# Designs tried in a protein design chat: VH-VL binders against Putative dimethyl sulfoxide reductase iron-sulfur subunit B (dmsB). Part 23

Target 1, 262 residues: Putative dimethyl sulfoxide reductase iron-sulfur subunit B (dmsB), of Halobacterium salinarum (q9hr73)
Amino acid sequence: MTNYGLVIDQERCIGCQSCSLTCKQENNVPMGQFWNRVLTQGGDHVDTPSGDYPEGGDGGTLEMTYQPTACQHCENAPCVKVCPVNATYTRDDGIVEIDYDKCMGCRYCMAACPYNARVFNWDEPEHRPEDGTGDVAERPQGVVEKCTFCSHRVEDGLDPACVVNCPADARIFGDLDDDDSTVSKYIAEYDTHQLLDEKGTDPSTYYINGEMSPGRPWKSKKLESELDDDEAAKAARRRSGSVENGYDVTPHVPAETAGGDD

## First folded at step 4 (VH-VL)

Design k13 (from k01 with heavy chain N31D K100P S102T R106K D107Y; framework fv_bermekimab)
Fold by ESMFold2-Fast, scan of step 4:
Formats: sequence, structure tokens, C-alpha cells
Structure k13 (fold): chain C 262 residues (1-262), chain A 122 residues (1-122), chain B 107 residues (1-107)
Amino acid sequence: as target 1 above (262 residues)
Amino acid sequence: QVQLVESGGGVVQPGRSLRLSCTASGFTFSDYGMHWVRQAPGKGLEWVAVISYDGSDKYYAESVKGRFTISRDNSKNILFLQMDSLRLEDTAVYYCARGPYTYGFKYAFDIWGQGTLVTFSS
Amino acid sequence: DIQMTQSPSSVSASVGDRVTITCRASQDISRWLAWYQQKPGKAPKLLIYAASSLQSGVPSRFSGSGSGSDFTLTISSLQPEDFATYYCQQANSFPWTFGGGTKVEHK
């Protein structure tokens, strides 16, 4: 069966917060809550402004690294293990879901999640004023919620909203158990890492960590064996995970438009 | 030169089928999502369908869902639209256009074909 | 589906005039709006993407602004080649949808 996963290319991420804002709009996430947060190098959190969402993301500066962080959809999920009523469970397709009818609001799963990916709905969630739609599903009160990989979109054959609306194309979503999928090919080609892999949660979200270079093609299908020595050295530096300040916040332009032929 | 060229349009009877083709040149076709957009005579633009760069994902407008099938052959740089159970309201110029499904910066159609007309006789 | 309401449906203008066209989305689409120009018998041409980014090769007299649900395309000084129909298009979610178009015609 399918096993959904996500690759986030930190070398491409420009910290613009589009993924966080799009997630809130797509899933009607209430004011003051975030299912997806963009962290800066050093662990600093960059919040989306409340009320008036200004034009352009309030996301960062040049020479920073960014780490978008949401529910990792772990194969060995601590949140599933600690739930006394089995409200949190893992679907056959790998998505970790919450059965809101069973959730009793104890919040043990929040304490067990090493990624701080869960929120609790104390009061009735407020509808975002800018949405202008009463047809979007309202969030339930007294339950825990988190990123669902936009299961409502995925079940209709669409990618999660944060993937579609990433202007840097830093997100790749698909079936980890299909060797022909783009997400599987990226995991095979690049040295990916999982957040807090030493805890043994086995995340379904993988990160490519390294320096972002201007003019990097937004998609590369070259196998590692097809890279020349210079390209292989650059890829190895990126994969080492030893990243410092140096990201150039530049919109990506396709290679044929920019004149960068291989 | 980057270009898209449609073919396969013509005069058809209601209830019949047509297959449109769009041949791409001047860019790496397999790196891009592709869309079909139509325009009825004297009317505005209407989005029809999209296919991902590798053909694994597709989405359709409600008006054509179940009747039209988008597909691609990356080895030949060709995009297809199989149109079944054609109706009078499908009368339009059909454009193929380059645009993202998942990957893309612009989220817009930066390259368009010349269009191919699909019309009906009684 | 996200509905795009474009206004006006037509505008009569002279060379040198400032022309503004507006587009309203039925829900928040962030910045994911593009503007196109279409001349009779021709395919549309991309002018603006991501609400305000000018497409390469498009004259600087064209500019876009807006975010959320309200957007504007401005032509600061209309030229003879600018008489055409203009369309907005949202790319926030599938299905992508177009505005009804604005015809810019000679007075």
C-alpha cells in the first residue's frame, strides 16, 4: 500500500512562511495556532503575525537556515503509544490521525511528541476573517490537533497545500514505498536526515540540509553516479549536514530561462 | 525556441470522442507540469486539467471529470487530452500550457500553445 | 471552487491613459494570482505572476498589486499594442480559475 512521506529541502527554503499561512487557510487553523512552524538556525521560532497578514512573509534574513517543522508522521510514534483511548492512530498509508470522537483532551500525546507538533483547542476555534467562507470545516473544541498531511487533499489525488504553494519548491511529497516516486528518488539521491533520529520515532519527513546556491535547478533527476567530480563534491558538502549561515534568498528560475544548460 | 504546438482538433458529432495532442520543444518537457485550458468562442478562459511532470498525478475540472483523460509521453515530449462523450458545451479552442502541479516558482502559465479548435456539426 | 470576479468587463481608453483592472477572489488566495494579456485570435501571454512579479520581457508600465482577496493590474501609460483582453487567474488551489476578462478598447 501507499506510505506517504515528505522531503523538505532546507537548501532551497527561503523562510517566507507561505507553507505556514497556506496550511492555516487550507485547514482553517484557528488564530494563535500553527500546525507548521518555520524555525531558524539555533531553534528560534518565527511566528505568523496575527490579524492582518501582511503582503510577503515575515520570515527571515539573508544568511540564515530555516527548518519548517510540523507533525513528522512517525512510523514508531510516541503519541500513538501514550494515548489511553487510542484516539491517535497510524493509518495504513502512514498518516498519523486523531479520531476526535475518542480524544478526551488529556494531552499526554503533546508531552510525548519530541517535535512540539500538536496543539490543543481550549475554546471554540475562531474562523479566520479573511477566508470569507463558511463552508470550510470548523475545528473541534477540547481535542488535540496537528498536521494531517492534508489527508482530505491527498485522498483526492492532490499534494498537501504547503507543498503546492512553496515558491522555492522546497517540498516533495509522495509514496515512500514506490521506488519510482519523486520523493523516493530524492531520498535515494540526496543524503537526507530525520529530525531527532536518535529517539527512534522513524519520521516520514526527511530533510536535505546544506548551503543554498543561487541558480540551483528546482528539480534534479541526476543520479549520484551521473554527477561529475565537482558536482559530487558539492553534493557531499550539502549532505554532510554541516550548514552555516550563507543562504541566498533568491527566487528560483528554471534552468532554460536562466541560461544554465547542463 | 520554447514552444507548444497543439493538434487533433476538428469538427465532431455530439457523443463522439477526440484526442488532442500537444508537442513540446525547446525545454526539458519531463521537468514540467502541463495543463489544458479552453476558451469557448467569444468567451473567457476555463481551466480543464493538469498532469504532473512524471504523469503520476492529475486533476480535472468538474465539468469534464469522468469524460476527459489527461496523459503524457515524456519520451516523445507529447501531452494528450482524450475527450470522450463530447457535448455541445465542449465547443472551444483548447490550449496546452506549461505550469506547475507541485513544482514551480510562478504558479502561472508561462508558455502557451497556439490552440486547436473543437467544434460540432449537426 | 474559488470564484474570480473581474471588473470592469470593458474599458474605453486612449493612448497615454492610466488603466486599472481589479480582480476579487471569493476566498483568500494569498499572493497566488497571475495576469494575462490576450489579443484576438492569439493565445494568452503571461504579464504578472505571484500578484506583483513582472514576467521577463514585459514592459515596466505593467504592474500588479494586492494580496488576500483583492488585486489590481495597472497600465501606467497605455500604448497602442496594449488594446487587448486581460484575465486574472488564481493558483491557490485546484481547480485553477480565471476571471471573466476585461476588454481594453479604443475610445
Scores: ipSAE 0.000, ipTM 0.400, lowest interface PAE 17.6, mean pLDDT 76

Design k14 (from k01 with heavy chain N31Y K100S Y101F S102D; framework fv_bermekimab)
Fold by ESMFold2-Fast, scan of step 4:
Structure k14 (fold): chain C 262 residues (1-262), chain A 122 residues (1-122), chain B 107 residues (1-107)
Amino acid sequence: as target 1 above (262 residues)
Amino acid sequence: QVQLVESGGGVVQPGRSLRLSCTASGFTFSYYGMHWVRQAPGKGLEWVAVISYDGSDKYYAESVKGRFTISRDNSKNILFLQMDSLRLEDTAVYYCARGSFDYGFRDAFDIWGQGTLVTFSS
Amino acid sequence: DIQMTQSPSSVSASVGDRVTITCRASQDISRWLAWYQQKPGKAPKLLIYAASSLQSGVPSRFSGSGSGSDFTLTISSLQPEDFATYYCQQANSFPWTFGGGTKVEHK
């Protein structure tokens, strides 16, 4: 019924890396690992969010196309096909998930992913204990991980953290099987494409880029009735100026996992 | 239900100023970009200005840049166009228009006001 | 700026006729073209968006086609209420630009 997907509007993306920082804080991703990367032209990864945006000279900015890249949540996912224990699987809602209890750490799925979207959690991670995000669950060791479309948030009716906290509003998330959803309307009305579509993986992530569809200065926003609580709070902060970038870094803690791990 | 109503047009002398208003009803005004489009008597349509949903971004046609200022008051559902240093070439019916259709459409104008006439006496 | 050229500037037609109006963009605008109808003394009304998508409430005799730089609006069987001026508008690049208009008038 539900089939989650994402549109990334490269015409609006300014390369600020807030999506990468927000993902790390929301999901307690260890130091040195990225579930979401912002790529520059030529495929080079930009510096961490602790640095400034990639800029040319004093007061100048390079005119570049940025390509935020994470797990594409493919319908025909090679990572699912190569998993010898079926730890990597596709959920009924389209999210490609990893059952950490089944994952053997063989990393065949990493080699099979054409997007380099997967990371491996070694037995002794380098991240510092003080880098934790409070009540968010610690990452499991000895397993492969990747972007989950923030399934813990989505299951509670919230959009992924990278969607809610994008200052440029360059990300639209929703149900691809609902023709009335904002994400479906974007895909129907805009000239969208999938990364590496020649590989036949059939991603659930779609891109709007300036080369194929030259930009315009502005886009309309979602109707108020279509905003969830996080989106409404972000919009209110933007209008009031109470938060400098309209940026809320407080992680969502699911009720079922708030008691920690065993 | 959904309606845009312009006001503030009239007869003005060259070099003077005039402020147009557009009152929106029947939809959530604060979530839409808004445009001004004008039409000189017997001529075609010309885009004038746009303002983003929150008022942070504004863009103007070259013919009016530096003379016209677009603004909005989301608490009152009102769009404004402040027109300074008016010229005879600014004679037109001015329409306010809602940008975009169905939240993902590239800035077509799906709802229009009935227009307000700006004309000159010399 | 993208220049939008409409042809013809006017066309004389009778009720029941098939009318075609062409719009040409000075550069590739993909499918980001809208068509509007304007009756004397009235505001424009959106007919078609994204080159071929019919706006809700618009009669099916109106259709749009084309992509890239060449676009067509077709009225399959002209009705008395269709005598009006029609405009195309590109939504691909800033600034938004309109065609010069095509007046559909009685023969």
Scores: ipSAE 0.005, ipTM 0.436, lowest interface PAE 11.2, mean pLDDT 76

Design k15 (framework fv_bermekimab)
Fold by ESMFold2-Fast, scan of step 4:
Structure k15 (fold): chain C 262 residues (1-262), chain A 121 residues (1-121), chain B 107 residues (1-107)
Amino acid sequence: as target 1 above (262 residues)
Amino acid sequence: QVQLVESGGGVVQPGRSLRLSCTASGFTFSSYGMHWVRQAPGKGLEWVAVISYDGSDKYYAESVKGRFTISRDNSKNILFLQMDSLRLEDTAVYYCAKDLYGSGWYAFDYWGQGTLVTFSS
Amino acid sequence: DIQMTQSPSSVSASVGDRVTITCRASQGISSWLAWYQQKPGKAPKLLIYAASSLQSGVPSRFSGSGSGSDFTLTISSLQPEDFATYYCQQANSFPWTFGGGTKVEHK
């Protein structure tokens, strides 16, 4: 039984927005909507997508630290609990999906999501990516949508587009129930953080090498030369493709954490 | 608390330029789309421009397209509106406004107090 | 461009009255409609978004209804602080457009 999850290495993330752009292309996400955003890591705490903020203008962001944010694919998902027609549900593999045929457009799930991860498709969008992928049809209207972990790709044995096309190789995707998977090794070896963990949603997305609480030390950032090498290798794979899948699906293996070179 | 503060308005001559600024606090500025909305004295509201959270997507009202440029500096939490080739019809209070959700464009949940742009004769 | 027509342009009312304001779109906008309240010399304040969703902190006497092209804002029991101008706004397509406004004033 598979249980998909994602680790985002904030020390490697360079804030280039490639993951957001590739997500729009892969999933034909219209102009003005984003399933995946790259944000500056903030100290702001938002309770609902109403703009309710406990603290303003004082601290809150770490310099040069980025926090890519999309649907967290929570195990205890409030969006699933509030859906009156069970359109939003959790798959056996851990992916939170929306059955568009059942979605009635009530948007309770949007209010329930603490990550602002959901969009609503009103009518024909003003603009769309001109060259969307052929595997993803026009987005359905009158329904809620969000990051799917690229389930169409994952079902074919490929990693999500944002994982494959990250120039900094800051994203590790895989099966959390496989102790031998790279994603599981990262979670076991690093001090992980989940966004808004006090909400009890139990995200399947984990962050490492960020400073999310007082007293948690930053691990040493990788040399720029290492990032350049990783970026060059990633770019080469994207340009040439793999003969089997058109993409390089080999996962990154985490370094041992040996005290963070302290 | 969420706060938006506009500045840069004033008295100008037709054909000149002004740059409006809006300083944001109390929310993660880089997470949300931002808008400019104007209101001529004694008239209704008119949407002017929008910029996405990362600055990659921008749209303008036809009346200002080619003359106005919206931009943002996420490192300083500042939204800008560069207004070129100003006309008497641009006389208005200009408001900056925050989009309701971070993942798309929906409504304006917070507004600044406005800054007046007017013309001398 | 989508034209938003509000009616009436003004309404005279007393405290405790039920006030109804309508907004009509020149084409279908699904539920891409918001309602705002504006007092003289002040910035607008969001009341309703997605046609019927009440913004946090807005009193429950305000409600929105409608879908497609016809929308209504209702104030079930007018209070002294509700005398203001109200605007609808569509976000179905660019450019976003506002209605002409409805002034709720004292009888």
Scores: ipSAE 0.037, ipTM 0.563, lowest interface PAE 5.7, mean pLDDT 79

Design k16 (from k15 with heavy chain Y101W; framework fv_bermekimab)
Fold by ESMFold2-Fast, scan of step 4:
Structure k16 (fold): chain C 262 residues (1-262), chain A 121 residues (1-121), chain B 107 residues (1-107)
Amino acid sequence: as target 1 above (262 residues)
Amino acid sequence: QVQLVESGGGVVQPGRSLRLSCTASGFTFSSYGMHWVRQAPGKGLEWVAVISYDGSDKYYAESVKGRFTISRDNSKNILFLQMDSLRLEDTAVYYCAKDLWGSGWYAFDYWGQGTLVTFSS
Amino acid sequence: DIQMTQSPSSVSASVGDRVTITCRASQGISSWLAWYQQKPGKAPKLLIYAASSLQSGVPSRFSGSGSGSDFTLTISSLQPEDFATYYCQQANSFPWTFGGGTKVEHK
């Protein structure tokens, strides 16, 4: 059985927020809510992101890392255990889902999540992000929501929107139970970490931090060891910025939704 | 331990501007929404403004909309409130406050000491 | 705007007393209610969130209950440090609004 997981390469992540904004566009996430955040870890940089400059101070440092954070899709999920109506559950493929018809809005799952990954949809209308296509479903109200690993895309054979549309190619998605999958090979080859692993939630999301491998393919999901000479040369050019890093931000309409209301 | 330290309050004349700052430590500042809440002398609490973790989303109370601007510097862990066209009814202690959940705006688990904004006669 | 009405506006109590404070929303807010304690000259302190969840570090004598439009904060056995003003706050809809406050004072 498939067991979906995600690797986030923090050494490739440039903090551009594209994954967060693409997630909002793909899933029509309301104003003030974020299913996927790009968090800053450690150090200062020479610029201030807000454009506001405090007077005085030490001038900062040039070291900074980023930690994209969403629902970790834990194997031992506290949010599943605390749900009094069993609205939150784990799918056979490892994705933690919420049955919106069962969710009563008690928010116990939000308090139980150590990753702060869940949001609540208010009863009163909120301004929603523009959907860009007109095909994206409106979010349900009065329920808790979170990252779904874009199950609507995954069920149609596509990677999550944040994976496909990462300009730095810092995300690898796939089947953790398939030793030959790209995601499993990344976990085996690189030193990966789970967020708050001491909590025992057993996340399905893994992070690479540490030294960037010089031979890792910048645009490819292939491991360094899998590159032939031509591919290795192309990967080196990608790291130098010689290859355009394009992506498609158009939200995916599932086959079921496109097929009609029957 | 979480600390929020405010500065920039003082005595101003009506119609003038003032900028408040709040320096945060003890938590990952860039992971949480931040709020400004005020309290007029002898009165209750009034929510003023919120900013998302990345600065992309902002919301204001109607009484300050168009006059106040909330902003943040995640590289230095500082929250700002630029207050323009100040009125006598803006007299209050201004608190910066950390949002509870991180992924959305909700409640205030930590507050600064407050900075007083008053007006000259 | 959602109006938050607290009652009573003040309550006189003695150490060891059970104190209850009520908060009513002008429309349904599910469980999106927090309770705060404020002592004179100090910033507020979060006590309860999501109507009934006790904030870390807050004594177990504090409890919250209710959903929809009617909410209650209970202090099961009042201690000397509990004499303060208490506020409810809704986070169902923008703008966030607070109740008018309830002052718990010495009998």
Scores: ipSAE 0.015, ipTM 0.548, lowest interface PAE 7.1, mean pLDDT 79

Design k18 (from k15 with light chain S31R A50Y; framework fv_bermekimab)
Fold by ESMFold2-Fast, scan of step 4:
Structure k18 (fold): chain C 262 residues (1-262), chain A 121 residues (1-121), chain B 107 residues (1-107)
Amino acid sequence: as target 1 above (262 residues)
Amino acid sequence: QVQLVESGGGVVQPGRSLRLSCTASGFTFSSYGMHWVRQAPGKGLEWVAVISYDGSDKYYAESVKGRFTISRDNSKNILFLQMDSLRLEDTAVYYCAKDLYGSGWYAFDYWGQGTLVTFSS
Amino acid sequence: DIQMTQSPSSVSASVGDRVTITCRASQGISRWLAWYQQKPGKAPKLLIYYASSLQSGVPSRFSGSGSGSDFTLTISSLQPEDFATYYCQQANSFPWTFGGGTKVEHK
């Protein structure tokens, strides 16, 4: 059966906040709420989308590692365990979802989530004037919400909006139970890091090339001789100058266009 | 270990401007929304403004909207409140406060010591 | 704006007493209510959030209850350090608003 997961490549992530802004537009998320936050790893610095980020040193850019953080869609989800009305549940495809008709707004799930991934919709939510670009209805009042892995898109064979619209191609989404999926290949090939793995929540979101990866130093990358053809092509493009601001911005085929007969 | 230290308060004339600062330490500043809350002498608490973790979203109390601007510098762990067109009713101790929850705005789990803004003729 | 009304404005109590403070919202706020303690010359301290959740480090003698528009803060056995002013705060809608405060005084 399908088991959706996400890999975030922190070396490719440029901190542009496009994933956070696209998520708000796709899902019509109100002002003051974020289903996806782009944090500086360790919390030292964050790129600010409302203004220019200051340069460090004499003409240099501050070096930062970014950690996009949303609902991790945990296999052992504390938010599911604490819900007194069983509104929060895990779908057969691994997506942790909220049944808004059952949610009573008690917020026990928010206190139980170690990732601060849940928000509450007050009785009179405020929306940004930009209008949503996604196919999602007005957000319900009095309920808890979070990242859904864009289940409305995924059910139609499309990748989440934050995956498709990442200019750095730092996000890989797919079926963790399919060994031939791109996401499974990344997990098999790279040393992965899960946020707060000591909490035992078993996230379905994995990070690679991050500074906090235990058991594998952040700078320890595969040798070029160990890269598969796709990885070697990306490395060659980086060396040829097809990268912007130090990151590989070469497009890859999103899942919604890779499917079909062939 | 969490500390919030306000500065910039003082004696001002009506109609002038003042900039308050709040330096944060002991927590991941860039992960949380930050607030300004004020308290007039002998009165209760009044919420003033909030800014999201990344600075992209801001809300203001109606009494200060258009006159006050909240901002932050995550590289330095500093929160600011730019106060323009100050009025006598703005006399208060101003507290910076950390939001309890990072993905939204709810309650204030840590507060600074406060900085007094008052007026002379 | 949601108006928050606290009662009483002051209460005289002795160490060991049970103290009850009430907060009423002008409209339904679900459980979006926090309670704060403020001592003279000091910043407020969060005691309770989401109507009944005790903040880490706060003594168990403090408890909160209520939902909708009526809320209560209870101190089960008043200690010397509990003489202070207490405030409720709603977070259901912008702007956040506070109650007028309740001063817990020595008899």
Scores: ipSAE 0.014, ipTM 0.523, lowest interface PAE 7.6, mean pLDDT 78

Design k19 (from k15 with heavy chain L100F Y106R Y110I; framework fv_bermekimab)
Fold by ESMFold2-Fast, scan of step 4:
Structure k19 (fold): chain C 262 residues (1-262), chain A 121 residues (1-121), chain B 107 residues (1-107)
Amino acid sequence: as target 1 above (262 residues)
Amino acid sequence: QVQLVESGGGVVQPGRSLRLSCTASGFTFSSYGMHWVRQAPGKGLEWVAVISYDGSDKYYAESVKGRFTISRDNSKNILFLQMDSLRLEDTAVYYCAKDFYGSGWRAFDIWGQGTLVTFSS
Amino acid sequence: DIQMTQSPSSVSASVGDRVTITCRASQGISSWLAWYQQKPGKAPKLLIYAASSLQSGVPSRFSGSGSGSDFTLTISSLQPEDFATYYCQQANSFPWTFGGGTKVEHK
């Protein structure tokens, strides 16, 4: 069956924070909390015997590396194993979710997560009218939350908001168990790595790291034409209006939520 | 402004009782575990007791089990320590302290000023 | 009860010195260790939690390391305001216990 995963191309990532802001708008994440953070590591240099540096665009040195970091949706998730009430669980499609009705607020899963990807809602979330449409419900209190891979969007055939609204097209989402999927082709053709591989959590998020390719230009790398299926799909979705639920437009409201009982 | 203010300390005779109070402000008191920590004059810190955010769980140091009772009133943002059968060994400054994230981080991020409990003959 | 052995009991240091304080647990405590600073007549102040995480507002010259049973607090370049007593504290199991303290004094 479907096994969702994400590839983040760090060579294409420009650090603009659109993924973090889009996530907050789509999911009504309150001020002071982030489900997705963009980390910076400063300028990088290749340690070569001749002293030559990799080209950066038109012949410059390597630039700062950006690392967007959210819940990795691990196959061997410690957060699932430590949950005493099974509120944190892995779906059949690989997405790690939290059943808020079962979550008792013990926060054991936060301590178990090596990616620091979870937040706890202590008080009533602060909601500003300018941050959303007013139709998106406030986040629940007394529970742990994290990136959901935008399961509400994915269930309706849309990619996560951070994927469709990345200006650099640095994010590829799809089915890891489909050899013909764009995400699987990226993993097969590029050197990818998982964050904190030594922890053994087996993330469903993979990174293409520019520092591992000293001969290629950073930030100017273009994807091969055969790997552009996702960009073609994104263009088609934009024409259909699907991506209008992204960063600067109304968040996607599933039919089930919009049609609630009165 | 986030603060904890202790009261109720003083000079007592051995065998008597005291009730310490700790009033919280500037944070959502009902969301955090609360602790009492004491320090005898010239000595180090000694953990005394904890109460969970909802009051359902309590734990005590062996030296005070059966004599001290921790409690809280979330509607008034007050933490209490009822101290019965007081002994000279209980002479100390008593601090109330906030759990950083309940059971999540397991540290004390906010401390009160402390209230002195001492004995006269 | 988990016993926390802290060493040294005191250290004489000058501004600019690197100061290292060690804390040993009588049994494994994972990373459930915090470090506190206490100045005379004042309440303790949290410096480090979860063995190595720096508390907001604490200067970067303070760092913590270790896991299991052996832990270290390091002050990379001692400043005048750092002369104080430092305590480690375990939170692996109740009762929570503190180390005996290390007094950092000028000489």
Scores: ipSAE 0.000, ipTM 0.377, lowest interface PAE 20.7, mean pLDDT 76

Design k20 (from k15 with heavy chain S52W D57N S103E; framework fv_bermekimab)
Fold by ESMFold2-Fast, scan of step 4:
Structure k20 (fold): chain C 262 residues (1-262), chain A 121 residues (1-121), chain B 107 residues (1-107)
Amino acid sequence: as target 1 above (262 residues)
Amino acid sequence: QVQLVESGGGVVQPGRSLRLSCTASGFTFSSYGMHWVRQAPGKGLEWVAVIWYDGSNKYYAESVKGRFTISRDNSKNILFLQMDSLRLEDTAVYYCAKDLYGEGWYAFDYWGQGTLVTFSS
Amino acid sequence: DIQMTQSPSSVSASVGDRVTITCRASQGISSWLAWYQQKPGKAPKLLIYAASSLQSGVPSRFSGSGSGSDFTLTISSLQPEDFATYYCQQANSFPWTFGGGTKVEHK
């Protein structure tokens, strides 16, 4: 059986926020909410007329680290355990989902999540020009929401929007139970880590830390043989939209919404 | 070693403006919602305003709505409260407080030392 | 607005005593209640969140219970450093509101 997971390569991540903005567009996330946050760490420096900067160490580094953070889709998810109505559940493919018809808005799952990955849709949220994109449905109110790994896209054979539209190609998505998948090879080959692994939640999201040193550029640790095919696929997906627009930012309409019957 | 340090309090005349600042250290400031909470002399605690981790959403107590503006600078780890059209009823020690979570709807695990706002008459 | 009522407003106690403070919400707030301790001239300190979850570094003599509209903070054996004012706070609905406080003072 499929077991979806994500690798985020921090060596490649440039902090451009495209993953956060694409997620909002794809999933019609209202203004003020984000299912994916790009956390920024480091980059402190001494503000002097001469530009006196520290060369390394724990205070005043010149280099920035970016850490995109969304729902980790944990195998041992505390949000699932605390839900009194079983609205939050784990799918057979590893995706943690919320059954909005069952969600009573109690927010226990938000307190239980150590990643701050959940948002609550107040009955009267702030909606601006970002509210709605063409025919994409408005988000349900009075319920908790989070990153779904774009299950509507994945069910139709597409990668999550944040993966497809990452200009740095810093995100690798696939089946963790397939040893031949690119995502599995990255986890096996590189020193990956899970956020807050001491919490025992067993995330399905893994991070690759880059080599960082004062005055040295970040180096890529890509798997050469596998990445060529994935890079070609991502480039093809980005070009399927208008070349003038760079990326295809049109939200995917699920088969159920577009019609269809199977 | 989480620290929140407020500044900008002082003596002001009614109807004037004052800007409070809160400098944060020891945690990833851009990941957490931030609040202002005040306490009038000898009275209890009153929540004033919240700003989400990314600055995108803000809520205000009805008593300050339209007069106070909360903002943040995530590149410098600073939280602000711009206080316009100040009234005698705004006399209080103002605390900046860190939310437990990013979108600011749980509890306040760290507080600054507070800064006093009072009025000359 | 949800009104938070604390009782008693003050309690006189001795070291070693069991102290109980009650907080009532005017509407149901599930378990979204926090408890704070404040000493004179100092900022509040978080003790309990989500009605019963003990904040890291807080002594185990502090405990919280309750759900819905009725909540209790218990100090099982009062210590000298526990003489302070205690506040409850609902985290369920905007605007966030605090109780009026309970002062635990020396007998």
Scores: ipSAE 0.000, ipTM 0.422, lowest interface PAE 14.0, mean pLDDT 77

